# VHH binders against L-malyl-CoA/beta-methylmalyl-CoA lyase (citE1), part 32

Target 1, 346 residues: L-malyl-CoA/beta-methylmalyl-CoA lyase (citE1), of Haloarcula marismortui (q5v463)
Amino acid sequence: MTRLCRTFQTAPAAIPNDNSAKFLVSGLTSKGFQAPDWLVPDIEDGTAPSMKDEAVDNIIEHIPDHADDFAGDILPRVEWAYDDANARERGIEQVTRLAEAVGEELDGFVFPKVGRLDDVRDAAGVIADAERDAGLPEGTLEMAIILETAPGRSDLREICQYATDSRLSGLVFGPVDYTAELGGRTLDGERPRWDGLLEALSNETSAADIVAIGGPFDQLFHERAGVTYYNAEGYADQVAYEATIGIDGSWSLHPKQTEQANRIHMPTVEEMERDLHKIESFNEAKREGTGAVVVDGQMVDEATYKNFANTVKTVRAIDETHPAQTEAYYDDDLLARARDVELIFG
Key: E = the ipSAE of ESMFold2; O = the ipSAE of OpenDDE; V2 = 0.75 times the mean of E and O plus 0.25 times the DockQ between their complexes.

## First folded at step 19 (VHH; framework vhh_7pa5_2)

Design y4 (from x5 with A33W L106V; at its last fold request DockQ between E and O 0.77; V2 from the best seeds 0.00; counts 0 for: pae E 7.9 > 2)
Fold by ESMFold2, fold request of step 26:
Structure y4 (fold): chain B 346 residues (1-346), chain A 120 residues (1-120)
Amino acid sequence: as target 1 above (346 residues)
Amino acid sequence: QVQLVESGGGMVQPGGSLRLSCAASGFTFRKYWMSWVRRAPGKGPEWVSTISGSGGSTSYADSVKGRFTISRDNAKNTLYLQMNSLKPEDTALYYCAKDYWSEFGVYDRWGQGTQVTVSS
């Protein structure tokens, strides 16, 4: 089963506030549709340079109090850069400290600014060493990387192939640093969307059965004629695009974005009704010895069946992690059918 | 690279003035709200001031109102903080931050900070 990640929510692990862990704790105690599938305590770009040690301290202090009640996964983003040995040394220290202190409560780490495959292997080795030193079972801590460098993009296929036999479970797009490294420009205020990268990301991660996650949407608010309002439509448009091209999840910078992305990545009641009906009808026909079936004027064969099965697989993954969300979103009968139906083809 | 680089800090007598600058690169500066935040020795962090992308809206913490002025030059990708009538309690590391929801203190990029010391 594909790892669930509708939402990759970064939360600064330290901010300049009397309660410097304010947003970390807010993420850890999130409820309902504002609860992300992956919470990413952010030591890297979301935390001021002079506060990174405090960020690590905050994670160590607060994770044990909240991890058992948080339904999703917790993966801190540590410092790293393929071309900066000092950043890598700080990241190694961060992983080592976190694995030792709270490794049983964490699900893995996120490594930014990775380079070619060898750099990704080095990052995985840092986690492996920290696991062993902390006395954790092999594979306890997974890895996600941020694809935001030219070398990383060049090795995308090789990196995804490596994931099939490693702790690498997800790739996340970082458009800001990617654009900057390529020397790209933002003419008339708009960053390139990098649709070609997103398509390649979807393709190569699908081939490796790992998670693909889109980049952040940092225009959270509009200012217009002295009025500020939340940019709900802008984020929804990006998330919908990512979902339609097969990106599994979306980056969230705020609980409002998390709620939108969680809902957009859920199959609708209408989609679930239709796809369940087609699966159930095909299964009945197969028991009667028919290999292909016309249901409501549509031929259902192995290829089209897999599209319907994806709907059910998605709902099952959400239901396993957040049953309160699926129980609130779908009626009882529909959800029971999704839980029980046999998926003959994946 | 996306960078925010603060400068203009230093040691100054009480009642003096300083002008802080923050040079921004790697993003479309005029599209984003910007903030100044400070951390005093032995104190928690404190929001100081925020300015809208256009520069048409500004806000200030009560502790600095009337003494500090935030401004920006979108042609030069630079944020400023003019600090007048400085007091010893203004001694702090001052950070420039890319702000996208200032009432909740949500930031996605930070500078390294510039030290302001107000003493005799």
Scores: ipSAE 0.013, ipTM 0.473, lowest interface PAE 8.0, mean pLDDT 87
Fold by OpenDDE, look of step 19:
Structure y4 (fold): chain B 346 residues (1-346), chain A 120 residues (1-120)
Amino acid sequence: as target 1 above (346 residues)
Amino acid sequence: QVQLVESGGGMVQPGGSLRLSCAASGFTFRKYWMSWVRRAPGKGPEWVSTISGSGGSTSYADSVKGRFTISRDNAKNTLYLQMNSLKPEDTALYYCAKDYWSEFGVYDRWGQGTQVTVSS
């Protein structure tokens, strides 16, 4: 089963505040729909150059206090770049230190600015070495990468093929750095959305049974009459688009975004009712006979069944990780059916 | 390839003035809030000032209000910090930062910083 990731929330591991770990702890203690599926303590771009060590220290200090109570996965984003040996060296140090100190409480690492397949393998090797040296069982720590380079995009298929037998569990789009990498222009004042890449990302990750995550929203605020306000509608539209094309999760920067993305990537009541009905009807028909099953005038084969099953599987995954979310969104009867229905396929 | 490059730092006497610049590239500059953050020796980082994408909104730390002015030229993709009546306490490495969420002081890109030293 594909790992659950509706929300990829980055939290700067250190900020210029009296409490430098404020956002890290906020993420770790988030509840309800504001709880992300993936919390990403950010040591890379979200942390100032002078605060990198403090960022690592904050993770080491606070993860043990909260990790057991955090329902989602914790994956620090480390420094890395396919064309910067110094960045890679820093990343290696960060991975090594974190694995040693708090590896038992982490779920993996996020590597940015990865190059071709060989670079991804190198990054995976860093995690493997860190596990070994920290005395952790092999495979304890998973890996996600940010697709934001031209070489990475060129090797997208190969990288996803590699995922099948590796610790790679997710690909995240990085549109800002990608646009810059390609020398893209913003003639109309907006960065391209890169629909073709997103579609390819959705396809290749699906083929590899790993998660795909959209990049951060680039229009966070609007201004009117000298007042700025959060662009909730714009973000929702982006998340909805991502969901429409099969992207599993969205990048969030704040609890408000996390809440929106968690809700949008969650099956609606209508979808759940529809698909559960189809599954239940199919199951009943299958018990009574052999061959093709017609439900509500529609022929349902194994492939069609699996589509319905995916809805239930998603809800079950959410329910297992965040029961407060499913209990708030679905009535008791519907949720009970989702929990109890037999999935013959998928 | 998102890049922020600070300049304009140096050594000045108390009461003097400096103007810092930050050249931005690799993103649509006018769409983002920008900030100045400083770090003094032996101290934690301190937020200094923030400006909205259009430049219509500005904010300042109490320690620099009335002395510092943040501005931007979106046509030149450049952020500025005019620093007047400088004090020894203003000695720090000054960073230009691209805001994720300015209201909360969250940033996603940083420059390498420019050193400002105020000394007699």
Scores: ipSAE 0.337, ipTM 0.732, lowest interface PAE 1.8, mean pLDDT 91
ESMFold2, look of step 19: ipSAE 0.013; ipTM 0.404
ESMFold2 (binder alone), look of step 19: mean pLDDT 84; pTM 0.853
ESMFold2, fold request of step 26: ipSAE 0.012, 0.013; ipTM 0.435, 0.444
ESMFold2 (binder alone), fold request of step 26: mean pLDDT 84, 84, 84; pTM 0.853, 0.848, 0.850
OpenDDE, fold request of step 26: ipSAE 0.050, 0.304, 0.268; ipTM 0.558, 0.693, 0.675

Design y5 (from x5 with F104W G105T; at its last look DockQ between E and O 0.67; V2 from the best seeds 0.00; counts 0 for: pae E 7.9 > 2)
Fold by ESMFold2, look of step 19:
Structure y5 (fold): chain B 346 residues (1-346), chain A 120 residues (1-120)
Amino acid sequence: as target 1 above (346 residues)
Amino acid sequence: QVQLVESGGGMVQPGGSLRLSCAASGFTFRKYAMSWVRRAPGKGPEWVSTISGSGGSTSYADSVKGRFTISRDNAKNTLYLQMNSLKPEDTALYYCAKDYWSEWTLYDRWGQGTQVTVSS
């Protein structure tokens, strides 16, 4: 199972407000199902151009106060672009400052707008240099990238191969900038869904055992008859589709999206009951000396068993990080079975 | 690419009026809240006003309530700020920004800004 990242929540690290760290602190202090698996303090597009230095200052100020109580991972998004040397220079400074000041509390960095593999290697080198300068062990800080450029898409396979023995642990899809770079248009207000890219992303990241994260859903609210509503259905539809094709997590722009995505990416009660039953029945049959079992009309062998085991492993990973979530979501008996069942094949 | 282009700034005497415009492209304008933000000399950015995607909800900073009116024309993909009873303290570079929710100020893209100078 890949690392846990049901949710990739960006939060502006500075906003024009007397409490400029408002959204950053809200993310760091999130509770229950609104707690993202990855919090991404956003220095890049989520922070106004004139406030990016303040964004870095806010991260340095607030991370030490909250990191010990935050169960998930914290990976700031720094400035970067494969074709913009000034953006890269600012990103290098941001990584360097953050690693020195709060590198012990961070889990890594997110690099936007990466190019071909060489650009990804350059970004990884920035983190490696910052680790050494900060006195951190090699590999302390991971890297995620946003796949949102034509060169990046062109090298997707090579980038994922590089990830198998490097700090690169996740790829995130950025549909807005990707569409723009390809010269795509939002005719009648609809961007392409990019299903082929998402399928390739799921495949290549799975081959490399790293996480794949879908793109943001920025239609947070809709209005009917003068009343503004949270767009719960639109986000849920996108997250469900992503989960269906094997994308590991979803981008969240808002705590309400985080709660929805966290829940959708959990195995349902029905899925867990089904898969536990298959595992338990197989384990009983193996103790009785049979090599394969038909359960409810399905042959259970080692290959299909591993699919059922993945369900249990996912719940166990969530349970280790967020036991309050699993305890709220599953009844006590079902959760105890998930915790206790022997996984003969992993 | 998201593009926001502000215009309509200039020099005006105290008590005068200006109307700022922001031409938007590269996204479905009517689906997003939009904001005006300003940066006065020697200060950080200050939120001015926000309007919902349909235009049905508006909000204003206390310093401009009653004097400024935000509006939008979704057929023209254009955001407006009517600024009346201008004061020297309104002198600033004014930006339009794409916003996700009028109660939450989440900004995604910014224009280049248009300068408003109020002096006698």
Scores: ipSAE 0.013, ipTM 0.449, lowest interface PAE 7.9, mean pLDDT 87
Fold by OpenDDE, look of step 19:
Structure y5 (fold): chain B 346 residues (1-346), chain A 120 residues (1-120)
Amino acid sequence: as target 1 above (346 residues)
Amino acid sequence: QVQLVESGGGMVQPGGSLRLSCAASGFTFRKYAMSWVRRAPGKGPEWVSTISGSGGSTSYADSVKGRFTISRDNAKNTLYLQMNSLKPEDTALYYCAKDYWSEWTLYDRWGQGTQVTVSS
């Protein structure tokens, strides 16, 4: 079963503030639509080099206090790079330390700048070793990787094939580092969106039954006449596009983004009503012993049914994790139907 | 690759001046706010200053306000920090940071830092 991830929210694990864990704790205590499906304490790019140890310490200190109350998954992003042995060593240490101290409260780890399949296997091995050494059951900690290197892109299919029998549960696009690595130019002031890569990512992850997540939005805020304002429209457009092409979740850097992405990646009321009606009608027809099922003039086969079922499954997954979101978004009757309907297929 | 490289640090006497530079590459520089952050020995990190992508907005910590000036040259992909009337308490490693500026101060990338030492 594909893991639920509408939102991949990175939070610097340590910031230059009197309360260095401010953003980490904010993420851990988020509520309603601002609660991400995946919270990613960031030890890598979001934390200064001099604060890496403090970042790890903050995670160790605060995760036990809040993990039980946090509904989503917690996956720290560690240091890693396929072409940097020192980064890899730091990442190993971070994974090992975190697994030992708070492995029972974590859901996995995010590895950035992964190379080819062999590098992904190496990263998985780091988690396996950490689990073993920490006395955790095998398979306790899952893995997500950030696709942001040329070698990684080259091995996208192979990496996703590997996911089928591994702890790899998600791929996240990293367009900034990817563009830089390829020597991409932003002559017009805009970075390429890399539609081809996103489509490939959607396809390969779907084939492997793992989640695909879009990269961060680069225009979080705009400025006019000396005043900054949140770019809600720009982010919504990106998330909507991602959703349109089958990307399961979006990268968020701010609670407002998390709220938007959570909403956009939810089935609409109209979609739910439509698909539930189709499912219910199909179920009734089957009970009556009719071979071919026609609903509202459309022949519904198993494959078509599964598409409708996916809508319901998504809502159920959200409801299980974030009942406050589903209760706010759907009326009681619709939600009750979604909870109770029998899914013959899917 | 995305890279931030600080320079211009050194040793100066109290009351002296330094100008720090940060060379940015691997991203569209003008689209992002940039910040200076410092870490003194035995102390926690301290935010120093931020400038918007266009350079139209600036902010400063109270400890440096009136003494330090942040600026940028988007054509050169370079961030600057003019430090005047330096004090011993300004001694620190100074970092350049790629910043998402506004209600949520988020640092996306960091440089390696440049050392500033103010001593008689």
Scores: ipSAE 0.313, ipTM 0.716, lowest interface PAE 1.6, mean pLDDT 90
ESMFold2 (binder alone), look of step 19: mean pLDDT 84; pTM 0.853

Design y6 (from x5 with D99G G105D; at its last look DockQ between E and O 0.01; V2 from the best seeds 0.00; counts 0 for: pae E 13.1 > 2, placed apart)
Fold by ESMFold2, look of step 19:
Structure y6 (fold): chain B 346 residues (1-346), chain A 120 residues (1-120)
Amino acid sequence: as target 1 above (346 residues)
Amino acid sequence: QVQLVESGGGMVQPGGSLRLSCAASGFTFRKYAMSWVRRAPGKGPEWVSTISGSGGSTSYADSVKGRFTISRDNAKNTLYLQMNSLKPEDTALYYCAKGYWSEFDLYDRWGQGTQVTVSS
């Protein structure tokens, strides 16, 4: 895994507060396991309609002060909609202004409510034009999109095929807008999980070697007898399911969600120990002139080796970006083995 | 998509009363705390009041305590703010917001606001 995104944290770029940039700056200065892999300064749904210009101003003002010290990627979510020319016009202006003012500090942009492949190509063209106008090298700014429309879902395969030779590096699921556009109903107050979509998303993004990110979990709190509690179990259940079916990362609305998703998307100590043992056993057999080996009842050959190598590559990617996290999570000996083991295949 | 629509603002004399409403859609309303926030002319935003999802817990800024009452009707997905003994200093654009004021990164949707003007 070469692109790290355990967490896609949106943060309103402006809020009705005496410090309107409060949550943007909090994201940019996040520490430990609350540091997201992707920070998404949110101009779109996370910022009130009357404050969107202030949101852009806040990003321009605060990014230069913090970007060099932020370990992850920074990708603002701009306005866009396949069926709304005014939203697209505002999004074009936002990309253009941000690329010109802070494009050297940004890693890309997130486009919501995309339509079919041609709309995705149009959004990519907006970034390309903004790069050119800002004097940035072609390909400096990547693109992620939110899959939340019927036309977008219909073209999922074609969009992912386009990604193999383009700036498109990630797809994010938006269940609220998707359910609304399909005319779906939330009987008994429960939104569908859209398991079929998530499975297709995992498959098509894996085929294109790009990132798949699950949708937000907006039940951040629940109540018992008038007392409000953070809904740790609800979010953990969703993130664990997403990880089980091969979704690379999870959408976070809150630093507590970011911490949970970062940890759940890390290989466990048990997984690391297991996979390192199998890699180390195979490497020793190869040095001794034997090919395949059976470890704990499982044959280790080139195909199964690559599965174990993916675990180590994931840990190395986290370690390169967030060494404080890996050093806190794994003991010194296990981490040293992960850093040092030779990956013959993978 | 989360949608919040405020109403009930207007012009009143000092000492008067207004009742604000906020119609909510696109989320399970009763599961979330709701807040009122205001922005006065020439000032930054100011938290006013918060109510828990069940309605069993309320809190207020010191500047409005005893004069304002937050409430909700979970059957109608509607949040209310009863404002009594209004002062010129209460003049502001009032927003409803999803979530607690101390956790502003939880605000993923808010309304367009409703104007309250207190002048003689």
Scores: ipSAE 0.000, ipTM 0.273, lowest interface PAE 13.1, mean pLDDT 86
Fold by OpenDDE, look of step 19:
Structure y6 (fold): chain B 346 residues (1-346), chain A 120 residues (1-120)
Amino acid sequence: as target 1 above (346 residues)
Amino acid sequence: QVQLVESGGGMVQPGGSLRLSCAASGFTFRKYAMSWVRRAPGKGPEWVSTISGSGGSTSYADSVKGRFTISRDNAKNTLYLQMNSLKPEDTALYYCAKGYWSEFDLYDRWGQGTQVTVSS
């Protein structure tokens, strides 16, 4: 993987409070497992229409104070829609302003409601122009898109192919808008999860070596007998499913969700022990010149090796971004092995 | 796009020293580990060294331990490799790579390389 994204945390860039940047700053100063891999200052759906300008201002004001201390990536979600010229104009302005003011501290932008490939190219062009005009090196700012339109879904493969030679680094599923776009209905109180789309998303992004992120889980809290409690189980189930089908990360709306998703998308101790052992054994066998490698009675080819290697690579990526998380999760010996082992494949 | 430009290579006698540099652009440099890889004539790529994004962690191939030192300047988006006590066996094209390296990683993560020749 080119980038690590276990958690895609949206934080409203402006809220109707005395401290309108409260959630933004909270995200920027998050620690431990509550620190997301991607923090997404949200100017779009997470910010009221009347507060869009304030959202941009908040990002400009607070990013410089905290960006150096924030270990993850910062990607503002701007306004955009393939079928709304006004939204596109607003997005262009937002990208341009943010790139000019704080482009050095940002890692990219998130574009919602993208259409077909040509629309994705247009969005990329907006970032390119903003970089140029801001005097930033070409390619400094990456792009993620939210897959939540029928045209976007139709061009999923083409869009992912485009990622190979572009600044596109991630696709995020947007099930709410997608369902609405298709005229979907909630008949039994449950919204469609769109398993087929998620599987396709996992495949196409993997083929392009970019990250795939699941959609948001908006049932944050339940109420029973007058008591509100965090829906940990519901979110964990969704994240676990996403992880099982190869989705790299999950959308979080709350620090507790971020913590869960960060943990669930981490290799377990057992997985690490297993895969490191396999890698080390394979490496030793190769050094001895044995040709075909059998480890613990199993033939290990290049493809199999790469699966083991992916575990280690993931841990290394996490360790690089959030060493406090890996140090808390793995013992010193296991982590040292993960840091030091040679990866022949993968 | 990721751009890596290596420099500092050259010809040196056995026992000599060289310092390689890699100028990086197109990504947030400080947030990624960086590696040096080399390829000798007729041989496959060989991992040399890796340094974490912060620079707090380093690793080396056994063949270069004690002789080579990897470092970085995140303010300058530059990776370095100090090579001391050079041997003829160190002769190779040296590449800078983004991230932790694998022999079969995509080459777009590498620079053009800089030639190091150790010869009497």
Scores: ipSAE 0.020, ipTM 0.353, lowest interface PAE 6.0, mean pLDDT 90
ESMFold2 (binder alone), look of step 19: mean pLDDT 84; pTM 0.850

## First folded at step 20 (VHH; framework vhh_7pa5_2)

Design z1 (from y1 with G105D L106I; at its last fold request DockQ between E and O 0.76; V2 from the best seeds 0.00; counts 0 for: pae E 8.4 > 2)
Fold by ESMFold2, look of step 20:
Structure z1 (fold): chain B 346 residues (1-346), chain A 120 residues (1-120)
Amino acid sequence: as target 1 above (346 residues)
Amino acid sequence: QVQLVESGGGMVQPGGSLRLSCAASGFTFRKYYMSWVRRAPGKGPEWVSTISGSGGSTSYADSVKGRFTISRDNAKNTLYLQMNSLKPEDTALYYCAKDYWSEFDIWDRWGQGTQVTVSS
């Protein structure tokens, strides 16, 4: 896909600390590979119930100071639940306040715990009303939803079809709340990974040309024999699996996870070298009127060329948004080739 | 859905004691660090105490050391805070949080809180 969304980093918009906006500001000022493609200031589950008004205040206070310098997208997660009218009322107020105060600096909103299609349409209507009241052009603020309820799963296809003509631009999987809603049980301390859901999510979002984002990995630490350590391998395994089945981005709970996911979603140096060589060789052959070329024993034609071109397009998208990341990751010569090579077939 | 439900708050005299509970559901309780945090009137929120998944490691804010004891019962999926020698300064809304990791200062899920009032 053309939309850059390697990472979906939630950051509590208020925490019980003298600097209650600490994690919000840390995300907004993130550098290098710790800079997420999507920053999600979290008013919902990441912020204590008594602090949700402060979370909204923090977003209004701090976004204008940092948004111009933040390269990624900023989409607060508001309160919502298909089966809780009070949560929906609070979410409506949050969207309305944020759109009015900082709507020009935001890219959209994330709605948790959505129900069937009609509930998703209602959430989109909340954004549309807030845009009108704030004087913003329609479509300025996009919507992402978290697929974490039984009704939402039941309407997955219909919800994705709705996205083709609406502000809905992404679906995020919430495995913890989904498992709890279904009354699911763990086996030997392991929750179901819900591979079938993830595969369906990848399929239906791809059909609608919107993004799919995997669920959080909340086992940040292991405790073994009195020693606590960060679980880098567990997160890396989940992100790699998500990429394998076509999930576009990964949920991050921390800058360390953001760095891991951003890197895993980068084409490797070896992939870039391989694919650039094939593209460059084909381009020369095509200028001679040949429709296919054998390079290193592989036939390269228009169809296979497009696979190699996807690698370059991915790097260009990252480079346009985060040039510091590509400049740190690739040698100058390799990056220059990726920037300069002609993509005959797109 | 992950739920954390606090209880055990109330009004007490200075020097009194209370025991707070937090009932957890929707996740494998024993695997996660759990914390108590509080918000006093007119103040920002304050971290109070954290306990490891096994219960083998605990930590406390300086203001409560020696008076408060965090504990957990993994068979009942319940977190506790025993508060002794209570002071007016302990008046606050107390809530529990899942996944507090002291090095990272991150909370993933929150309870709704239980009010503790210490009046002289």
Scores: ipSAE 0.013, ipTM 0.390, lowest interface PAE 8.1, mean pLDDT 86
Fold by OpenDDE, look of step 20:
Structure z1 (fold): chain B 346 residues (1-346), chain A 120 residues (1-120)
Amino acid sequence: as target 1 above (346 residues)
Amino acid sequence: QVQLVESGGGMVQPGGSLRLSCAASGFTFRKYYMSWVRRAPGKGPEWVSTISGSGGSTSYADSVKGRFTISRDNAKNTLYLQMNSLKPEDTALYYCAKDYWSEFDIWDRWGQGTQVTVSS
């Protein structure tokens, strides 16, 4: 089963205030719908150049205190770039230090600005070396990459094929850097959404059974008459679109976004009721020895059944990791059915 | 690539003035709050000032209120910091930062910084 990731929340690992680990700790201690599936302590763009070491130190200091209580996955985003040797060196050091100090409590690393397949392999090698040197079991730390370069996009299929037998478990779109790299222009003040890339991302990651995550939302705030307000509707629309085309998760930088994304990527009550009914009916028919099963006038074959099953599996995954979310969202009867139903296929 | 490039730093005597600039590229500059953050030697980073996308709202750290003025030219994609009555305590590397969520001090892009040294 594909790893659960409805939310990819980046948290600056160090910020310029008295409590530099404020956002990191906030993410680690988040509850309810504000708890992300993936927390990403950010050492790269979210952390000032002069604070990179402090960012690493903060992760080392605070992860041990909270990792056991954090239900999701923790993957620090390190410095990396396919065309910047210095960034790569910094990333190697960061991965190495973090693996050594807190590798047993991390789930992996996120590598930004990756190039072609060979660069992805290099990044994977960095993690492998760090595991070895830290005395961690092989495969302890997974890898996600941010697809935000032209070379990376060119090798998207090859990279996903590589994922099948590697520690690569997710691809994240980075539209800002991608647009910039291509020399894209925001003539009307809006960046392209890159629908074609997102569709390709969805397809290739699905084929490789790894997660696809959308990029950060860039219209989060509006200003009118001196007042700034959060564009909740705009973010929700982006997340909904991503969900519609099969993207598994969405990028968030704030708990409000995380809450919206978690909710939107959850099966609706209607979807659950529908799909559970179909599964239960199918199961009953099979128990009675019926070869072809028709439910509500629709023939249900194995492939169709698996689609319904995926809904239930998703809910079960969420329920296992975040029972407070499922209990808040579904009534007791529906949730019990989701927990108890036998899945013959899928 | 998204870029923030600071300039205008240098050495100045106490009581002097400097004007910092930050050239932004790779994103819709006018849509985002922008900030100045500084780091003095041996000290932690310190937020200095923030300005809204339109420039209609500004905020300052207490340590620089009345002396520093943040402004922006959206047509030029440039952020400014006018620093007057400079003190030795203002000596720091000054960063330009793009705000993702200004109310929560979340910055998602940083420049490399420009050095300001105030010394007699």
Scores: ipSAE 0.338, ipTM 0.713, lowest interface PAE 1.7, mean pLDDT 92
ESMFold2 (binder alone), look of step 20: mean pLDDT 83; pTM 0.849
ESMFold2, fold request of step 21: ipSAE 0.012, 0.000, 0.013; ipTM 0.388, 0.120, 0.431
ESMFold2 (binder alone), fold request of step 21: mean pLDDT 83, 83, 83; pTM 0.847, 0.847, 0.851
OpenDDE, fold request of step 21: ipSAE 0.304, 0.306, 0.040; ipTM 0.714, 0.704, 0.557

